# Designs tried in a protein design chat: VHH binders against Uncharacterized protein MJ0119. Part 2

Target 1, 224 residues: Uncharacterized protein MJ0119, of Methanocaldococcus jannaschii (q57583)
Amino acid sequence: MDSWNMKGSKMVDVNEITKYLPGFNCGACGYKRCDLFAEALLNKDVKLEDCPFLLRERFKENYEKLKEILKIKGKIKKEEKYIGVIDGYEADFLLKPLPNECSCRETLLIMDKKELKVGDYIRYRPLGCPIPHFAKIIDEYHGFYIIHVVGPSHRITGEKIEYKDVGIAIVVAFEGIVEGKVPEVGKTVKFIPKHCMMQKVHSGVVVQVEGKRVYIEGIDLKVF

## First folded at step 5 (VHH; from c03 with S57Y S108E)

Design t1
Fold by OpenDDE, fold request of step 9:
Structure t1 (fold): chain B 224 residues (1-224), chain A 123 residues (1-123)
Amino acid sequence: as target 1 above (224 residues)
Amino acid sequence: EVQLVESGGGLVQPGGSLRLSCAASGSTFSSYAMGWFRQAPGQEREFVALISRSGGYTDYSDSAKGRFTISRDNAKNTVYLQMNSLKPEDTGVYFCAAKYGTWYRSPEEYDYWGQGTQVTVSS
């Protein structure tokens, strides 16, 4: 059976599943579109329960129908191991950006005395990381800065972005979507941020969990 | 509690422009990230635009990008949505929403919602 027929069959399955999903395309499940979530369901990358709306009474019938469909069409994916590239350590999960965001959210403690504002671009080296990073400040919270790591592609668009060099910054938290087993609050975890250039295993403590979204504090690059 | 009241909706021709306003009650407006959402007939409410508390960060849906501009005036407790080059598919009820603290695109993260203002784009 030709690879094309398999792709076609998968597409049909995605469409079928999508019909029973809420269709909000809200990103609550970690996917920007329900059809992407449907694909993830087929791949067993996610569970139905990762959509908070499917758990509502309004969607109870849909939930049950989806369970039936996935029992039949769901592929048994082997548990993918998450291995750090530079360190060779095994992580508990991969941390992906929130839907429609370019990177995981990092919360930084910046000691530099330069005036910073939301919207600024910064150059920094994370404590414990040998590589300089470039980021956009997307918010400020009680003196901490929330950033997106921005890739070199922003350099290509010809817009001369002025980066403020702030030296060494301390990464105090990560926020993102878990790919893998969702941890419990209070647990010490090892994870790989998807946007990490070195795909280094990070450690921290899970302080918040909402669906697949996690907030991890006490970030360390040391893994024991 | 924050009350939100949208205004500025109406009927416009394709290619036309509208400016929506959302007035927030209270003195803590600057503590809230603000968002615009819309709901077309028979469709689910969808994200349009958001703006951080300080106004330093903005984000748009793919449909809105390049045509819509979100802004805010914290002194006036008001958030705006300038909509240019309007299309029939932009027709719907537009809602203002407030999120305490850091912004998100997900509507479930927002704490307060307006009643909405009707935008109709038709020839």
Scores: ipSAE 0.881, ipTM 0.953, lowest interface PAE 0.5, mean pLDDT 90
Fold by OpenDDE, look of step 7:
Structure t1 (fold): chain B 224 residues (1-224), chain A 123 residues (1-123)
Amino acid sequence: as target 1 above (224 residues)
Amino acid sequence: EVQLVESGGGLVQPGGSLRLSCAASGSTFSSYAMGWFRQAPGQEREFVALISRSGGYTDYSDSAKGRFTISRDNAKNTVYLQMNSLKPEDTGVYFCAAKYGTWYRSPEEYDYWGQGTQVTVSS
């Protein structure tokens, strides 16, 4: 049922969008669940084209329908609370990518002895995370690698990207834009990286703040 | 302090090419990510391209993609912008910028700026 707000504007809800998504919950778009991707669409954090399946012929009608729906400015009530999907914990804020970047920046310590260079694609499993990740190395300093998570979209789109398997990597830092209250430097925080496939609450210490941009170190997936 | 000096700007016809250069002073050039920005008259300064310290990563604005190529020579303390298939919309002052450490697309993150070089694309 189309809900109308008090001003007579048609409100589009997450469920309506989710109905037209593939429903595979495959994570190819960077979200574990299609309803999370739907939410991101409403927030204009992602584009329909970020779902590789929607671009297929079988979903053409769905794609067009979604275009129409998304033209309708539905004010998603910004949920004031950030809750992890897997753990049910409340986070202090959501960590979003820097502008025009595909994911939050992660700093990795990689123990594998393979030669890596900036620009390489890697497959790794973060320590404490059960899900293998695919990433692009976007920078390197002092033996650490800064990466973007790029997802397994290559498996769907047929793009032949060569990934170097580096095994278990330690995530030592996150960098991104805070959605919510900006924390103070030195504060221990709980946060959800926007493109975390599990939407799990992470913890760490804020070591740098520039406007809404934060750099968080001492990353732990254990949250108490 | 890093001083940046742009060169290579000029007048070209639509479809033409230019190669901009930015020479940096100092011995720590390899510690800086480099970027190119441009500003048209009456417009805000906008991102064009960036390159990581090692040169292994590059990024472009949507307008620049497929037409422009950023590169660097750390031995010469120089960053370049090869601009092909130029359009009138590319007209503006092009600025070189340096960021110590990792790269960012936001101009506010850059530490040093050049004086700029004029690029004019006109028939």
Scores: ipSAE 0.793, ipTM 0.916, lowest interface PAE 0.5, mean pLDDT 89
Fold by OpenDDE, fold request of step 9:
Parts: C-alpha cells; structure tokens; sequence
Structure t1 (fold): chain B 224 residues (1-224), chain A 123 residues (1-123)
C-alpha cells in the first residue's frame, strides 16, 4: 500500500511571502502594500529586485528565502513595447504615478510673474507640447514647483477651481513608477508618462532609482 | 542635524482623540518633508502619515485615512498629528521623522527620527 505522498504543491500563500517582505507598504516597488507586491510576485508580474529594501543587508536573509520560495514558479512575461501615439516612437518604459498619487510628479520652471503658492491650481502649456495642461502645485523648492496634473474629471465635482494661467512652463523633471525595464542611474531614457494626453515619448536622464521608482531630469519632448 | 521631539501621547479610551506634536530643532524645517510612523509591540515600524515641505500634499496609511490629520506650522518648526476615533489597534509608539526634500512612505528614506511618544488606546 504505497502511500503516494502527494507532495501537495504548497500553494505559496500571499501571506507567507508577505511575511518575508519589509512590511513598509511604501510603494517603492509600485504597489501600495506589500501584500499586493507579494501577489504580483506570485503572478510573476514583478521581480524581488523591484523592492529596493530586500536588497539591503538588513533583509538579505529574507531575500534569499524569497528566492527559494519563488524559484518554483519560473515563466517571465514577455517585454511589452511602448509606442508613442503621436510620434510613433518606441519608449523604454511607461511612467506611472507613485502609489496613492493622482499623477506623476512633475517639476516645473514657471517664468510667469504671477505670485504662485503651494495649493494653487495652474493652467500651463509645457514647452514643446501643443495642448494646455491643468495642475495643482503640491510643493515648491528653490523656485521650482512640483505639481500633479489634474484631469478634466476634477471639473465634474462642480467645485469652481480658479486656475492661474502661467503661460508656457518648462518641465524639468518627472518622478514615478516604471512599467517595463527599470533603467540605470545616469542613462538617457525615453518614456511615456501615463497621464500624457498625447501619449508622447519624452526623453530625460535618470538621476535616481529606488526599486521601480525613478526620478528623471532634463525632460525633453524631442526624441532622437 | 535636526533633532525631533514628540509630545502629546498618552492613554485614551476607544473612540477618543489625541493630538501629537513634533518639534524640530534648527532653521531648516521647511526643507524637510515630515512623517509620522508607529510601532506596535512586536511589530515593525509602519507608515502613518506624511506631509510635504510646504504642506501642499498629505498622505495617509489606509488605517489612518479618514481618522488622522497631519499638519505643520513651519513658523513654529512643528508637525502635528490629530488622531480621532482611536482604536486599540492604534496602540504603539509614534515617531516623528524628517526627510530632506521630497516625500516617500518608506521609513528607510527618512534622515532624522524622534525618540517617540507612547499612545495607548484601551477600555
């Protein structure tokens, strides 16, 4: 009576994986919670290395354990191509908002003489973009403004938002979550911001990378 | 170096309220995004709330959302956490943290930390 030890494939439970994650729920991996990241790991939508903290010495043991647990489920999804709608250029990746934010963080240089304050809503046309944008100023540093783009949907809430028209603004930087291959610091990249109405390919230099979070400067709408 | 000192913690009944304060030393308070974190016994430190340098952006954990409010007074070098509708699960040591420049939820990216203030929610 050969007891077929059905090695029941211990369905690696999301909960088990989550126990080995840092538990910060910080969003650096592109997910607002570690349990969601764990689920994504199981689905092979992400890699362990997409959590920057697992690569730190403090979590080295956890990283190794997770590697062992996840080795069992191996099919890496095919790299998706990102094509600009207007320009037809291929981008390296799509840039999505940080978790819990409504848009990518854009840093603007505004030359208009109007007094601007954090909390103001602005109407502007990015240099090189043919269409006006609407945004909220969420921070200011050294004369630069960090903004979130506010979609037309904010008009639906009936709140009469007063927009200050500031004319042409220069986009200095983007910050967000990479969908696709994560670039290296110092690299020139082509990317499509998720909330770009024209889905145009942008270019810039990667200044900072933390997991799937990237900060890109020297933004240009010219792509070569 | 920025020194952070938390205050306002204590014992409160479920459904009660507390207001935490964090006083920062130095003249560069406005250059720092501020965050509140908490640590329950036997657990890791977790994100509660953050506020941008100028206060134009705030973010909350799912547990804190709708109950807690983070604010700051840059003239007083102080960040606050108004906690309403407190629950036993909110019990822990609450830490103030400062990050130079922009804001993130990850505790590892904060530059300075307070010593913490105990919050106990019990009947």
Amino acid sequence: as target 1 above (224 residues)
Amino acid sequence: EVQLVESGGGLVQPGGSLRLSCAASGSTFSSYAMGWFRQAPGQEREFVALISRSGGYTDYSDSAKGRFTISRDNAKNTVYLQMNSLKPEDTGVYFCAAKYGTWYRSPEEYDYWGQGTQVTVSS
Scores: ipSAE 0.779, ipTM 0.910, lowest interface PAE 0.5, mean pLDDT 90
Fold by OpenDDE, look of step 8:
Structure t1 (fold): chain B 224 residues (1-224), chain A 123 residues (1-123)
Amino acid sequence: as target 1 above (224 residues)
Amino acid sequence: EVQLVESGGGLVQPGGSLRLSCAASGSTFSSYAMGWFRQAPGQEREFVALISRSGGYTDYSDSAKGRFTISRDNAKNTVYLQMNSLKPEDTGVYFCAAKYGTWYRSPEEYDYWGQGTQVTVSS
C-alpha cells in the first residue's frame, strides 16, 4: 500500500520494495531474506544489480519498477516505535492477525477438567493478565487449544453464545503477521498483539517464520 | 503422502446445486485440515472454504458464505462441499487441499492438492 507522509509525499517503505523482489530468500545477494535486501536498497548500501535474479529476463519489469521507485527521494519511513500502552515498554513489532482472522492465534494450556471441543466458546483469564477474555476454540493441537479472542459477546453477531468458564489459562504461543521488522527464528522478541485490549508488550521466542507469519512460543507477560 | 481425488463437478444452471466430494488416501486423514479452492480461467486460485481436523471449525470466503457448506467424514476420509444457489461467477475448477495440522486460508500453506473438478454454472 502506498503510504503518504504527513506532508503528502509518497513514502517508499521496505514492503514496497520487497513486493518487486524475487522473494526467493536465497541469500545470493548476501542477505538471508529479500526484505533485508530491500532495507539495504533503501539505505543505499546495495544496488539492484546485486540481486542476480533481478537481472534475469523474468524479472525485467520488476527491475525497471524498482529503479523508478528508488529514484523517488522517498523519506525512509522512520522506524516506527511500538510502545505498549499500559507498560510503556518498547516492542520489536506489532503482531497482527492472519488475513481475515479476528485476532492473533493464541495457543492455550487449559487446566480445567471441563470437556472442550473445537468450536466451543470459552471464558478465561490469561495467567499474568488481569482481564478476563472470551475466545473461540478454532483448533486443538496435542492437548493445547488454539483460540481466537472474540471479545465481549456483543461482538459476536447473532445468537446468544454460551461460554464455558475455564478459569486461568496459560498462553503458550502466539501466531500472527508481523508489522515491522521480521525477526529471525530463535530470537527472543517483544511484541504487541493487535487484539490485546491492554496493548501490553509480550515476550517470547520465535520458533517459526514463514514470510511475515511468525509463531512465537514461551510467552511471558513479564517484560524486562 | 496423501492423494486427493475430487468428484461431483459438472454443468448446472444458475440457482442450482452441486455437492463436491474429495476422497483422501491414507490413514491419517484426521490429522489434516481440509480446504476447497477454486480457479477460474485466467484467474488465480482462490480460497472457498476450510474445515479443521475435527470438523469443529469452518470458514468461508465472502462469496461462499451462506451458500456453501463444507463438511467432513473422517471415517470415510472424505471432505464435502455443498454448493447451493450457484452463480455463473462460481464457474471454475475446484480443488481439494490438505494441510497437516491447523488450518489456513492461504493456499501456499497446504501440503497436498487434488487434480480438481470442473464446475460450470451456465444458463
Scores: ipSAE 0.801, ipTM 0.918, lowest interface PAE 0.5, mean pLDDT 89
Fold by ESMFold2, fold request of step 9:
Structure t1 (fold): chain B 224 residues (1-224), chain A 123 residues (1-123)
Amino acid sequence: as target 1 above (224 residues)
Amino acid sequence: EVQLVESGGGLVQPGGSLRLSCAASGSTFSSYAMGWFRQAPGQEREFVALISRSGGYTDYSDSAKGRFTISRDNAKNTVYLQMNSLKPEDTGVYFCAAKYGTWYRSPEEYDYWGQGTQVTVSS
């Protein structure tokens, strides 16, 4: 009963927000249901304007009411800029790990043909990045490997970890949680993976969106 | 369509052990990541354990780590949960769930669910 994270807001709850939303459950805002969008509004993860129907004249009064309700709940959302430290380029958003995961997921095409299996630890250099990475293979998909980036800090635990050096690998996809404006499927985006030690802007094409979770393919480390 | 049937639940004393099984049918089992979730009355389903398609990656909730072991036999289309050192807090209905492709911890990501099997740890 004292758990604040699971019990919602003391002053405004999801149901109060949801009743002023259009209720179409259409997915246009990136959420399958309007109550999920309402929860995201309370968490300050999205803006009211992310629901395109709230901007229409039919819902003008709903929009103003919701704006007032959410003003009591928290701060107004401001536009945030995400600037790559190395390049100085502006990114559209920061990509965070999925909940309870240590890094964004990366999908690798591995050039060195070694015997690899799920659960293996590897050392690789991403094509286009001068920094060697350490990773654990968490899954595979038709010859591609899905990984979590781990750091050399694992050595401090005293665990014996044998890394397979696979040389150069191409990062073909990222998956994670958007911090910033949620992109549309099919769009080319610029983003900074939160675990990136260089804070380098990446680009790619959004293939899937569910709420704040995105899957991005066609990764390029050179950004225009 | 994938059908999942759990078995192996029952009444056990604190400190005891149970082995749950989940038999899958209808689709290629080796294409699915599998998870175990549990639910006590009036509570949300909570993550217990997951296993990747190949069985090479496993993960556990904090409460399950060190006590429970998930495994799978892709030849028999079956996933198992070995539960040791059971506690009254482990009481609930245990559900097997399947997700095509990669694994996730969140129950909302799983496409197919079994009917559940009751585990009761009486103290």
Scores: ipSAE 0.271, ipTM 0.702, lowest interface PAE 4.5, mean pLDDT 81

Design t1
Fold by OpenDDE, look of step 5:
Structure t1 (fold): chain B 224 residues (1-224), chain A 123 residues (1-123)
Amino acid sequence: as target 1 above (224 residues)
Amino acid sequence: EVQLVESGGGLVQPGGSLRLSCAASGSTFSSYAMGWFRQAPGQEREFVALISRSGGYTDYSDSAKGRFTISRDNAKNTVYLQMNSLKPEDTGVYFCAAKYGTWYRSPEEYDYWGQGTQVTVSS
């Protein structure tokens, strides 16, 4: 979409460029994805000719169109893309912790029969995640536990924190601050929690929005 | 609707102590996370301390940490703030606040507020 900056200059976004690229994501240009190549084009790091496919007769019209678009001296609005490190998927936004909190809030369903209290530390593996997590229970609501993930650094302070091992836990919800475009309630979204050790794209449904604070339910680590 | 009434404020010397109380009425007290906030003259209301519904989790501002202790008695519908080692910078009106459900540091998230109690730390 063509956007105008405050000075009335036409801005070209990455999407406008990407739609005219081959879309093969073949890496022939040195970039794994065409959208990354598009970004590089806008930054003048590469040339159209660096894509071998654009030089083919099939893409001749696209090549000419891109030449015209790139002649526009507009300020390139670098759309910040959020890409999962492990999966390579694009997320809609990054989810950051609430102010002065160490991680996003996660709501867990724990099936272990151990007695748990607010204030306890737990060790768990999220369903669908291969990495064991350590967390502090910060609240309890109707059998669900709200937690902060606590990093290994909290172990370094020499205080032997006793953790209760609760096995596999189901992540029911995330709560945090959106970095990026704030979604609408009811929308299915892809997001990357800032504290995610794998920086994996998560999916869910936005059930609450207050300013930039969002509450997301139906968490799934399977993203397509 | 929850009504909150603060008490325990007053004049104290630097290094002194005060214990604030906030009595809640009209609701199930145990359903609310509780917080203390303060407002100095000409300044914005700022977070001081919070406590979860069960009392199992507490949090403090950097200024309050190590000096202040928040606690609650759900049987008495009361939240407390023990303030030790008071400084002139602690002077202000202290407000009790209630949030239905989980706790937050942001004052905008709280549902009910008391009228406040004046704390003055001066030599």
Scores: ipSAE 0.774, ipTM 0.907, lowest interface PAE 0.6, mean pLDDT 89
Fold by ESMFold2, look of step 5:
Structure t1 (fold): chain B 224 residues (1-224), chain A 123 residues (1-123)
Amino acid sequence: as target 1 above (224 residues)
Amino acid sequence: EVQLVESGGGLVQPGGSLRLSCAASGSTFSSYAMGWFRQAPGQEREFVALISRSGGYTDYSDSAKGRFTISRDNAKNTVYLQMNSLKPEDTGVYFCAAKYGTWYRSPEEYDYWGQGTQVTVSS
């Protein structure tokens, strides 16, 4: 899945690649024209070395230029800012769901403990947030419930889901993929979960980082 | 540490079914999320299915959805992969894997692996 763009970015196109190719349209690379080869380079379907003429001394400068161009997906990449819609605060990054998951993971401490199990659907109000949330419990870990926030059932022909009302719950952690500058463990961060209905800046302390995956605890949900 | 022992692989015709089993020992089975992965010759290991510690959450690769079912029996310390409507593209070595704590799709997150069992789908 491609990352969302909060700000515009510049992109390398086929014409920029094509002007540094030999231009012979010879087919030796498996493509009838050099512009088709350039498109394949952008799609990472082929390597530069699949053009045998780029390996010749005559084209050494072209080859090195193309290597530099293809290392970046855009010619210039601007730094993106993440600003909360409601509160106007600047966040350090956007938090996206883990691959193939429908929402960021939240970890809940449920105030009025009921008999709950993994797979249950719940309705809760996060302590410090006026908006009721609907979620599916996807795991239980050390007495906490890990959930995906889901929408209420509202399709005309959709299956109706019975949500257990658990009242107030504390959101103690978020887990997801960073879009932006990846933080260091131990730092206090500000972030916007991608699917937050209010697009409100959250804060917390980073306790784990693996590549772009982060786990954030000590969550502070702004109240207004 | 966890030891995983797999069984149930074999040769099957297209459209057929197989049930893979993975027996776990050496630790509390209910503390682990479980996954099935497969690897064809010359290819990287790919995700097939996963199941949470309690069994209440399952997930599948796009190719497995609707055909495969993962399940677990915590009383027998065993995880299963029921594979129906098998296709030649399903051919490969199937690995059982265990992750302490919560589940993930990425194979790099899994701590313990079985030896693999060969599944061959051909006529």
Scores: ipSAE 0.096, ipTM 0.575, lowest interface PAE 6.5, mean pLDDT 79

